# Ledger of designs, part 4: VH-VL binders against q10081

Target 1, 150 residues: q10081
Amino acid sequence: MSNLEFVYKYFNSLDVKELYDIYLLRTNVFVVEQKCAYPEVDEIDLKCGHLMLRNANGKLVAYARLIPEQQQTVRIGRVVVDPDERKNGYGRKLMLQALETSKQEFSSSKTFVLSSQEYAQPLYRSVGFKKCSDAYLEDGIPHVEMRLEL

## First folded at step 1 (VH-VL)

Design m3 (framework fv_murlentamab)
Fold by ESMFold2-Fast, scan of step 1:
Structure m3 (fold): chain C 150 residues (1-150), chain A 120 residues (1-120), chain B 106 residues (1-106)
Amino acid sequence: as target 1 above (150 residues)
Amino acid sequence: QVRLVQSGAEVKKPGASVKVSCKASGYTFTSYYIHWVRQAPGQRLEWMGWINAGNGNTKYSQKFQGRVTITRDTSASTAYMELSSLRSEDTAVYYCARETYVTGYYFDYWGQGTLVTVSS
Amino acid sequence: DIQMTQSPSTLSASVGDRVTITCRASQSISYIAWYQQKPGKAPKLLTYDASSLESGVPSRFSGSGSGTEFTLTISSLQPDDFATYYCQQYNSYPYTFGGGTKVEIK
């Protein structure tokens, strides 16, 4: 929990090892573990910011992407914590840092939104997000929209 | 509404095996781990192991390694715990419990429990 | 293995009392949950991550502590609260539970 490092980069600033780490973690969680049928890699990856949390050994333990939207809104997506590291509170640390990084990178951000799978709602609620839609299916997986207003 | 429903009570002889089921409903089964925890009469809760319902990977407590097997059937949204070479000390209520993927391995929903009695 | 020691083993209290249950870990941890168990029933989650209250749990329940010493407090005991309470660490494998604290009518 000490010696944690947050790194934030746009796609063109990522080196090949960072790209490998990000896609390995995302694929292991969303495709292998959660069996999400939709394409994991998309064109938004090329246009958004990438927030990485590394431990003292340099291991990528958590990740999220930050997508600036209209009306002072930032969408937080692809939130993932390494399966071996979930008991360490890294998801909460990641979300708090995502809010702070968004304020620094997108100076007028007032609203944060995300699409939450059922399992992840307690994490997002713990940092202040509130459910703002009924459940809906996306590629057969239940989701709810969640929002945090400053 | 999230529910975990377990199979009924079992009476077994020493040396037999028992297989307990845990049927999940009200959520995406493959997105969660299912843990197994037992409690002998009047004793503390004891963690046995888990299964990732999505990929089938398992982890067992060293105490039960070699005797416990946890499996799942994704089409039936059901997890199973099989304990072999039963002894009288295995008499206990066996619980399945769901944990979250993101915030750690605390147990937010539990099955009702299955009493397994091992006697001659 | 991380040993979890609860005190007291049994606690006698009256409705309206403030009750405090302590859990001591054999090494420093950050991840601990508290459960309530009534006779013949499965445990029910009360708090997690030391101090986070589970949705739907009455606000009279609170968790606190860090390092090796953790506490569950019931600010004003209600009739439904007579039960056995267990702490559990999920900091490292194997996950371990305390021995339980039975809250009985005085």
Scores: ipSAE 0.000, ipTM 0.530, lowest interface PAE 12.9, mean pLDDT 85

Design m4 (framework fv_murlentamab)
Fold by ESMFold2-Fast, scan of step 1:
Structure m4 (fold): chain C 150 residues (1-150), chain A 118 residues (1-118), chain B 106 residues (1-106)
Amino acid sequence: as target 1 above (150 residues)
Amino acid sequence: QVRLVQSGAEVKKPGASVKVSCKASGYTFTSYAIHWVRQAPGQRLEWMGWINAGNGNTKYSQKFQGRVTITRDTSASTAYMELSSLRSEDTAVYYCARGLYDSYFDYWGQGTLVTVSS
Amino acid sequence: DIQMTQSPSTLSASVGDRVTITCRASQSISWIAWYQQKPGKAPKLLTYDASSLESGVPSRFSGSGSGTEFTLTISSLQPDDFATYYCQQYNSYPYTFGGGTKVEIK
């Protein structure tokens, strides 16, 4: 599909419809699908960048947030692909764009990190991330830290 | 740049032990695992085990269980592999390699030849 | 243990040829890497996770395959590609390597 559009905005630049789309997608995946009574919305949302992937119909099909951290590091979080749109390669396209956007927005960044659930590791490895921790529990769910250094 | 530098060649008698070192530089040592892989002359590569440089946890191949001990010194950014009860079949080049736990190996040491002969 | 079988054991090809090296796992796997080893040197990572190309490796190298059948392809062989190539599974402990394929340019 040629008509995919990437949009990157900080919180203050999001319009009401974008904010609605983001929280609807995140809640449906992280809270409803994963069946956790978990506070999805946090104050980091106010201070980070929001990367959106829309299809030709304008539907939000994938999303990630980009969080600048200490020591020239960007943390990629809340990575999600609409359940109805899985198997279209959108997760990989999103991750590649997250790296490219991070280079443009955070030019001093050398390192990219994320916390990965077990099932999601193949996606992140496909774009160059490597495990850099033993498994740990986050809200009762096993995660590992992953890192990409350019 | 990432470098793994190993100790020099060793000649040992059967029944002895050998301890090979691998000094890491150019990255955060405690964020990676160090794996040990050997290669006998003309043979395939053989994985021996690994150590998590951060917490010291190890995993060994069952073939070497009880004979191999992998350790690390975080202050020196150095990993060690000790192989005991040496046999002539242990003659090989021993490599350390950087990886991440359930991972492939992106950087390798130059290798240490261990010769076991009577 | 998962056995990794490579074929051929030796391959002779001309510069510019497309070279294909195969690796068969004794059971279905998803995690495989390919390495190049030159005489007297440590192995060098080429591809990982079956099809991901390591940074700095020439684009003429590619990995493919799934299940039990995996392939490393060199699309246009160069003189610098004289080496032995090894596959490695990291799906299950102990990690195991193939027997190697020696590529000779003649």
Scores: ipSAE 0.000, ipTM 0.516, lowest interface PAE 13.4, mean pLDDT 86

Design m5 (framework fv_murlentamab)
Fold by ESMFold2-Fast, scan of step 1:
Structure m5 (fold): chain C 150 residues (1-150), chain A 121 residues (1-121), chain B 106 residues (1-106)
Amino acid sequence: as target 1 above (150 residues)
Amino acid sequence: QVRLVQSGAEVKKPGASVKVSCKASGYTFTSYAIHWVRQAPGQRLEWMGWINAGNGDTKYSQKFQGRVTITRDTSASTAYMELSSLRSEDTAVYYCARDEGWLSDYYFDYWGQGTLVTVSS
Amino acid sequence: DIQMTQSPSTLSASVGDRVTITCRASQSISYIAWYQQKPGKAPKLLTYDASSLESGVPSRFSGSGSGTEFTLTISSLQPDDFATYYCQQYYSYPLTFGGGTKVEIK
């Protein structure tokens, strides 16, 4: 590990290179690798926080967006780890940082929620999330809602 | 190649202190953490603490809190573990080990060869 | 502290045998590593994150498990594999190791 750095910014604070890095990573994972049928870029990106994990070379190796919701709830979405970097535990480090950053950025974060595909559930369980819904289909892809309460 | 080389065996009397060194080579020293793990004869491995070689932050096992001090010298790429108020129960092989630890990633990909510390009167 | 209990403490085996070593945590954990230690030598990393094989480690070694029960399997024991094996949790501080499983010649 070459000096890992977490960076958190709202959309209007992102520079052009950060925005490029985020969409490149998200597109390579969700569209190219996972073949998700969702529109990858959406209007929520304009109104949420963006958590980036970079290595010493400045490469974006992991990312999540943090969406403040009502009732002291933060929704964590678009969780991705660079496929070349998955053996480094970056997903868990990212999720732990997402919880920490949310408590700093959102005045009284108490509940964290996310919609998880089947493959990702072990990651989220490893940081304390628990399944709180039956499986549901979104554009043909199975998901479950998961929740963590502080 | 990555290598961790430790100082030689030590014999100490009860109540003394010992300082073991661990010289790193083959990687950027300040980008990794160094942990200290000991093993008494015939016993399990026991984690003592670690240091972030870049910023110098440390964390110690509660069992050793107050007796162990871990430091590093970035110019020499060397980590040190000093254990004070030695008792006969501190007789063990002491290992340094590298991880890529940030947050909770604390497994050890490279180990030093070990330093035997014998505490006897 | 999370206690790690290994079973068996000693195991006698022959070359070609399938060897299974178990590690049980005193509470549910997500992250465990396995090490091999030969007499007079430092431990060597075999697996991490329960099931990820360290680069350069032979494919006959595999890790599995979740929650409180984890397993290291050697699918076809080789002469070089007679050693003591340790599990380690890194879910919470302090980091803790199992008591070790010595794999010896039958």
Scores: ipSAE 0.000, ipTM 0.494, lowest interface PAE 17.1, mean pLDDT 85

Design p1 (framework fv_praluzatamab)
Fold by ESMFold2-Fast, scan of step 1:
Structure p1 (fold): chain C 150 residues (1-150), chain A 125 residues (1-125), chain B 112 residues (1-112)
Amino acid sequence: as target 1 above (150 residues)
Amino acid sequence: QITLKESGPTLVKPTQTLTLTCTFSGFSLSTSGVGVGWIRQPPGKALEWLANIYWDDDKHYSPSLKSRLTITKDTSKNQVVLTITNVDPVDTATYYCAHSYYDILTGYEDYFDYWGQGTLVTVSS
Amino acid sequence: DIVMTQSPLSLPVTPGEPASISCRSSQSLLHSNGYNYLYWYLQKPGQSPQLLIYLGSNRASGVPDRFSGSGSGTDFTLKISRVEAEDVGVYYCMQALQTPYTFGQGTKLEIK
């Protein structure tokens, strides 16, 4: 609690070190570790908020992006925890903070959505998300859409 | 549709080596975060954990049995094999294999969320 | 090794009544990440164990909402709000904080 810091910034407020940390973490997990040969960096990064969880040494240990969508909806994407920092509960802490940050930054938001790998559903369910679609392929990996309504 | 099934001899003599195979479907041990464990249950007794193997070939053994246990995997065949050397009548038990998952993106984890049907092994003369 | 102790070991219940099973660990199962590494399993007669509760209080997929897990540190409880005939079996708690993973002795739930 006292040694962990959440930082939330839109793209234009990120400094070059923050941008480096974000893309290094995302690329190492989503491209290298998951062995998915698709473009990780996209233009949505320029228009959304970036939530960072740092440890006492300033290391980026978890990250998610918050994408405001139509109809009072926020999409939470690119949820990732540093491989060296797993089993520290950072994924759940990150999700709870993503919901709180979204309420502060997007006060009219009533619905939260995300695309979950099938295996990851229990994490999102633990913070209130419910499955709302049949399984589908996203970049060749099975996913389900999940939703949380306030 | 995760399923696991144990196979091996049902009767083994004391001092021999017992080899059990777990064949599974609905998941791959090449998937980051996936593991398979072996748990046994002597008749009328509690469950006892024996060993785990993970996608990266990391292995963990029960300390009291470690010198007698070997766990291996064949990812292409969807199999995990447990070997127990120098068996004794107290090794008589139903042997189960079970699935575990650790989500590399979020840190979520499950231990033994799906189990095989079990195979009864009797150790006697 | 962490020792897991369950009580009661035998639990006769009338259908529709609530049931409660306690599990105590010889040391804290609360990790610095905030999770209790405690799991509850049900073994129905003639069947393999099945996961009911993970990380102390989370229901596994397909588990009815009448099952709930609570507790932290060394004292944990599994509650069934209204017992049904299908709930008969032996309930086990397990710790996965450290190897060897250890199970309680089991609690046999029977219908009266």
Scores: ipSAE 0.013, ipTM 0.538, lowest interface PAE 7.7, mean pLDDT 86

Design p10 (framework fv_praluzatamab)
Fold by ESMFold2-Fast, scan of step 1:
Structure p10 (fold): chain C 150 residues (1-150), chain A 122 residues (1-122), chain B 112 residues (1-112)
Amino acid sequence: as target 1 above (150 residues)
Amino acid sequence: QITLKESGPTLVKPTQTLTLTCTFSGFSLSTSGVGVGWIRQPPGKALEWLANIYWDDDKHYSPSLKSRLTITKDTSKNQVVLTITNVDPVDTATYYCAHRETVTTYYYFDYWGQGTLVTVSS
Amino acid sequence: DIVMTQSPLSLPVTPGEPASISCRSSQSLLHSNGYNYLYWYLQKPGQSPQLLIYLGSNRASGVPDRFSGSGSGTDFTLKISRVEAEDVGVYYCMQALQTPYTFGQGTKLEIK
């Protein structure tokens, strides 16, 4: 019995502290060390749902955004786990909750998709995702599209 | 406890096919998130990763060796088999199999077999 | 392929003194999930490699706290605060961000 809390909100429902926490975590992971030239914050943030995992101290330890797409599909993106929390299995807990939250928020959704680097694939496969494309380069790094169908 | 042990021929002639078996205990390849990999080490040189196989039969190979490598599993026997075709003296190495857990954030080889030395010579 | 470069390749250390090993990758090992897919292994003479550090900075089970890993992206360091005789062996860094997984050349630590 951990004191973990999942919170799901669309952009307009985020408070200032939640917005700060989300962009701090995403910037620290995607921008600071990866030296990514692309904007981390984009227009999709205004239209999608934001799934947050907090620990007992209220710290944001994992995050993903849920993007409703056409054809009863949800795209899971910006999957990130706090580097300080590496040993806690939060990535898998986050993915399982992303599927449950998507079923609750997008009840007609039957398909879930994501873009995965090669080494993340076993994690996504462990929750039911399967490869559905050949490898392609995204920001110079090999990725594959993965899909889970209900 | 997790244990792995490699077995196979200690001497193979050039152009032959080398078959190595990893027999393990303490885990099952029917368990979601579990895998087994093969790594080799030529005498006095660095470690080189060869291949992985996972519970769902997903397979990954070293691209430079892919055409020569086949990895398979027999879940009921707790075995993983690596086959290398058309061997030559540069394939002389100690071959290790290792457990890999990927259902969590731990994407590493945590338990290794003792290794088996394979010499490729006439 | 991602190239892993270690320095020094030979590290003689007096018992009780600190030791430091550097590992540099040809591209960032930081994944979008927040983890650096860098690992440190120790191979003692005549033995199989054993995991010391996973995901950049986490000690594996049973590893003494005198071992620590640090760094992010392309530059990583393994530190031993006080070297003991049992620490003799070859240290390897490994990246597992993408296949093929690649290892550094190895750093041989010897007691003087």
Scores: ipSAE 0.005, ipTM 0.571, lowest interface PAE 11.7, mean pLDDT 84

Design p11 (framework fv_praluzatamab)
Fold by ESMFold2-Fast, scan of step 1:
Structure p11 (fold): chain C 150 residues (1-150), chain A 124 residues (1-124), chain B 112 residues (1-112)
Amino acid sequence: as target 1 above (150 residues)
Amino acid sequence: QITLKESGPTLVKPTQTLTLTCTFSGFSLSTYGVGVGWIRQPPGKALEWLANIYWDDDKHYSPSLKSRLTITKDTSKNQVVLTITNVDPVDTATYYCAHREVTYYGSTYKFDYWGQGTLVTVSS
Amino acid sequence: DIVMTQSPLSLPVTPGEPASISCRSSQSLLHSNGYNYLYWYLQKPGQSPQLLIYLGSNRASGVPDRFSGSGSGTDFTLKISRVEAEDVGVYYCMQALQTPYTFGQGTKLEIK
């Protein structure tokens, strides 16, 4: 057991060390090869909220971004957990906090969506997300759209 | 500590429905990230995955067999049941159930503990 | 479906010698998360399959250090540094990148 801290900030409120930690974690989890590479940093990062989970040692162990969309919907993206920490239940804690934070920051939103790589679905199902599309390719990788309505 | 055991008929006639039960101990199918899968092996041939069921009742089936397969669970009895309709001689195989552990991004995606297997012969 | 091809299909080995088994997939098993969804199983005579290696190179609990998995994408190798009599059985590779999960045809390791 360890103390965990959630921090939520928009891009303009991130300090240099937080930005470094976020992109280091995202790069380490999303292995990018030249042939299959896609831009990890995009313009959405400038317009969305960033949810960080740190362990008792201050290490960034999990992260997600919260993107307000049309029709009172929040898209949860770039969900990552430090590979060294995956057996600690941080992914589930992160997703539960993402829903709670979204309700507080986007009070009119009751619909949550995400694009899940085929093999990440168990995490999202554990917090109530359900498939709402057939599999499709995104950058050559199978994905499904998942939805949660409160 | 984790154990699984398959049970069901050893002989089934063509066109009948085959029902197999996996009874397990040492884990709960209510635990996050836990599932049970079914894999079969025809005599002298390779292993073939059939279906998975997970803690949240999510179910996955081999696409070529999906119309014939049904997988269900009874968490309180520690049992998973696989049903195969309209069997024919090519369904003759040893059927295994296995403990399935999954995490997001696959860091513990595996079948790690298997039952002893039950041989089912489909013959007239 | 992803097709898994193993070679050799029969592998006679003298005890104490090294052994190597190849597994090839019809498409890449390397996911964008950096993992190869490739698994190695051993089925000893009259027994159920037992997991040896998961996600390409990770040794399962209780598996001796003499077993190692390597490779990435479409080409994978299982190596046994010094074969022992207890290693006799049929070795299978499996992919779990996409459904249906598929297995190789098996490699029978025998003591000569």
Scores: ipSAE 0.006, ipTM 0.556, lowest interface PAE 11.2, mean pLDDT 84

Design p12 (framework fv_praluzatamab)
Fold by ESMFold2-Fast, scan of step 1:
Structure p12 (fold): chain C 150 residues (1-150), chain A 119 residues (1-119), chain B 112 residues (1-112)
Amino acid sequence: as target 1 above (150 residues)
Amino acid sequence: QITLKESGPTLVKPTQTLTLTCTFSGFSLSTSGVGVGWIRQPPGKALEWLANIYWDDDKHYSPSLKSRLTITKDTSKNQVVLTITNVDPVDTATYYCAHRGWDSYFDYWGQGTLVTVSS
Amino acid sequence: DIVMTQSPLSLPVTPGEPASISCRSSQSLLYSNGYNYLYWYLQKPGQSPQLLIYLGSNRASGVPDRFSGSGSGTDFTLKISRVEAEDVGVYYCMQALQYPYTFGQGTKLEIK
């Protein structure tokens, strides 16, 4: 609608302000807030699609990257919602759009996967993802692999 | 540039508490993404990871040793301290502390300190 | 825990010839960011370990280009294109995908 806008671009199509917004949001959530010591910026960023959700003021309020994998599978990663905006349902809206965008960009995508922290599982379950692994630790943080099959 | 050095007793009796200090230079444990780990190596055996501590005081321990391990930091002194309680002769090893960067894990190591647990 | 298995455990090499060391993990080390959390270390006799390769295939600072890391998921290889006398020591792989970090049992490289 008039209030929210989804934008999907590959790396080479991002302008410098979009790149700044993406890395600022990702760094504030994954490095500062979630204390992830892994390299935040990586080579997968150059080869995947970037899904952005902006509000009426043009602020980037949510983001995810879509990574095409083998076997009609898309990995959804770096899912973040601006901390100031978390009570607005943007995470769910972002995930639903990620599924639809994947179908449009990656032909007949049928399997979606992601690695989920404990606190984030309710979000992913709300759009149809189910656990498909035992819990494992990534840099000390409990995760489970989740999958949605169409 | 980046240097680390372990210090502590070289001989400890069974059931005692072992305290090891890592003193470092060339980096700060106030820097986001930076940590320090402790790794040990019994004579003639493989390396064994013990614990990590990070800039934000997040701590991780080897599950098999967790009840006996405590890791702390003093950012102002550039020190990380590892404590092992109720030591046993199988804890005899060279103990290393190492710098953990964002992507380059354990890229700089201390010289190691040999600790013998014997009565 | 993720188990790391190295092969061979003993590797005699003639100077100037290539050497290859295998490291196998009990679980995939490939994270959602596209990196393999696999590291290679060299411990020369009487010295501390030193980092050779980080994140599967990236050469650490100061490491000669004759060292290379390859592989993905569960199977990894460290290659030395032309072994030099200074390469003698024990090579270890380590996974850091999940805690506890675990090392392989080590591969001892010796000059023939």
Scores: ipSAE 0.000, ipTM 0.495, lowest interface PAE 15.3, mean pLDDT 85

Design p13 (framework fv_praluzatamab)
Fold by ESMFold2-Fast, scan of step 1:
Structure p13 (fold): chain C 150 residues (1-150), chain A 119 residues (1-119), chain B 112 residues (1-112)
Amino acid sequence: as target 1 above (150 residues)
Amino acid sequence: QITLKESGPTLVKPTQTLTLTCTFSGFSLSTYGVGVGWIRQPPGKALEWLANIYWDDDKHYSPSLKSRLTITKDTSKNQVVLTITNVDPVDTATYYCARYPSGYYFDYWGQGTLVTVSS
Amino acid sequence: DIVMTQSPLSLPVTPGEPASISCRSSQSLLHSNGYNYLYWYLQKPGQSPQLLIYLGSNRASGVPDRFSGSGSGTDFTLKISRVEAEDVGVYYCMQALQTPWTFGQGTKLEIK
């Protein structure tokens, strides 16, 4: 819990170790743990910001990407917490920092949206997100859109 | 074995409130990815979806009836309750509750309960 | 609302012959995840509906292999390769791509 560091970078500013850490964490959670059959790496990665949470040892323990959309909206995606670290409240800390970083990096950001798996809704509700769509399947997994307006 | 059963009044007067209870066994609405919906069928007519409630308390209503419908669950009792206010004779139908998993299809249905709305 | 249209509404079939029922949606039921959110139900006389086919083409547990679902987008077909007496009833298609979930008008299959 001490000396946690948040780092935010666009793709071209990531060094090779940061890129390795991000894709290792995302692959282990989305592909290996959640068994998602879709391509994890996509073109959006090249156009968005990457928020990293590191512990005192420099380990990447949580990650999200911040995608600026039209009309003062930021989409938060690829939210992951290292499975070994889930009992430390890093998911909530990450989401609160994602909102704060979005305000700093995207002037006039006012609306935040995300696509939530059903089990993850309590996390997003804890930071103020509310459901704004019917449930739908994404790669066979139930999701809902959630929204937070400042 | 999964079973669902509807209960409630079989005769209701116009303008009254109709309350129907779905009692189920063999599954729980505390389980990730399952829900219960209500469907009705007026005599000799097609099936009409009314409302859904999901394990996480996510609720959806038929837009044409939304102002009259309330769906709730009591997870500890394995019950889902549908309330319809201000009923009229066109609400006469057999009312079904049914379970749906992720993939959003009704895989188990109750036996149905016929509700007649007349003076 | 997505409107579901079934054809024919009445289907008399000689036992042992094949039968097919069409279901058309006013909007595509194909989600970006590759699934068609289209389902087929059978309601036998005096009984509750029962699931036959889910997500376009998947046969539900306990459903005989003579039943098959096909199609994509807005045009779907339920086929029975060899009709038996026990298949009598009303067949419904349903979509769950968006709320409200909507059913077709029903197709009554009768033995002639």
Scores: ipSAE 0.000, ipTM 0.504, lowest interface PAE 16.0, mean pLDDT 85

Design p14 (framework fv_praluzatamab)
Fold by ESMFold2-Fast, scan of step 1:
Structure p14 (fold): chain C 150 residues (1-150), chain A 119 residues (1-119), chain B 112 residues (1-112)
Amino acid sequence: as target 1 above (150 residues)
Amino acid sequence: QITLKESGPTLVKPTQTLTLTCTFSGFSLSTSGVGVGWIRQPPGKALEWLANIYWNDDKHYSPSLKSRLTITKDTSKNQVVLTITNVDPVDTATYYCAHRFYDSSFDYWGQGTLVTVSS
Amino acid sequence: DIVMTQSPLSLPVTPGEPASISCRSSQSLLHSNGYTYLYWYLQKPGQSPQLLIYLGSNRASGVPDRFSGSGSGTDFTLKISRVEAEDVGVYYCMQGLQYPYTFGQGTKLEIK
């Protein structure tokens, strides 16, 4: 059976294979799958933590970045699940681990926020996030802000 | 368009230090994921990887040559420098610098510079 | 170190005929990300190496569809469906799975 492994690292601790894994997965989901031409790699990647979920074969199956913000808030971004691995519950496992890792890494964290596309809202609701804004367009795509408070 | 060009002395004497500069355009080493490597080829022999440097100043060296190699970057000048100490005639080779992105192939190569080590 | 072994070392081919070059690695080049870190380069006489195939089987931009890469684990093949005069040169496989990156000894393709 598949044993899952979570790994959390800041940018400077990532090796080049891990970084390749992260950007390949993110590009396949955000650029290729969503058919967007906007830049996927940004300067926030240098300042945030990177959470990786690997399966028993060592494959990167899910990823999210954790961005510490003001007032005990952590922003969870670039949430992605390998398209070949969907419906295995990895997105939910990733989000639950993101909350736990954030509590350990940012011990004062009480609020979690994220910007959600419409299709992803059920995932985030499943772990306790609630809509906290009306729909808005980001690069022409409908989003809502979601929030979870401890 | 990505381009790279190697420069340095074409002839060095045994025991001296060889310094090679890679000057590039079309990319920046301030860009996340970008790296530059050095590969050499002795006349009539196979390609041999020497060293990599990345945007985050992460460096990797061929273990057999590590004690003699130093790789550095000057991001503002679009340059990567490789230094080889205590050169020997077996270091005679064409030296290439090449671009890579993340953990991909070396996709763009310089023209190469032939360095001869002899007395 | 991962050792890369190519065969044959010399490959004379009649124009229009197919050619096949083998590359073997001393350990699997399959990474946990599902990709195989095997690359093929062509070095034409007097020129710098140029990328032909990346990640095992993907043809680089501008490379004719006559070229194809296949294989998995430790055994890889570069095939040219019909050799042309411009294909003359030395072909190298390379592994990028772990440091130090290592190349095969090269296969010299010549027109006979």
Scores: ipSAE 0.000, ipTM 0.500, lowest interface PAE 14.7, mean pLDDT 85

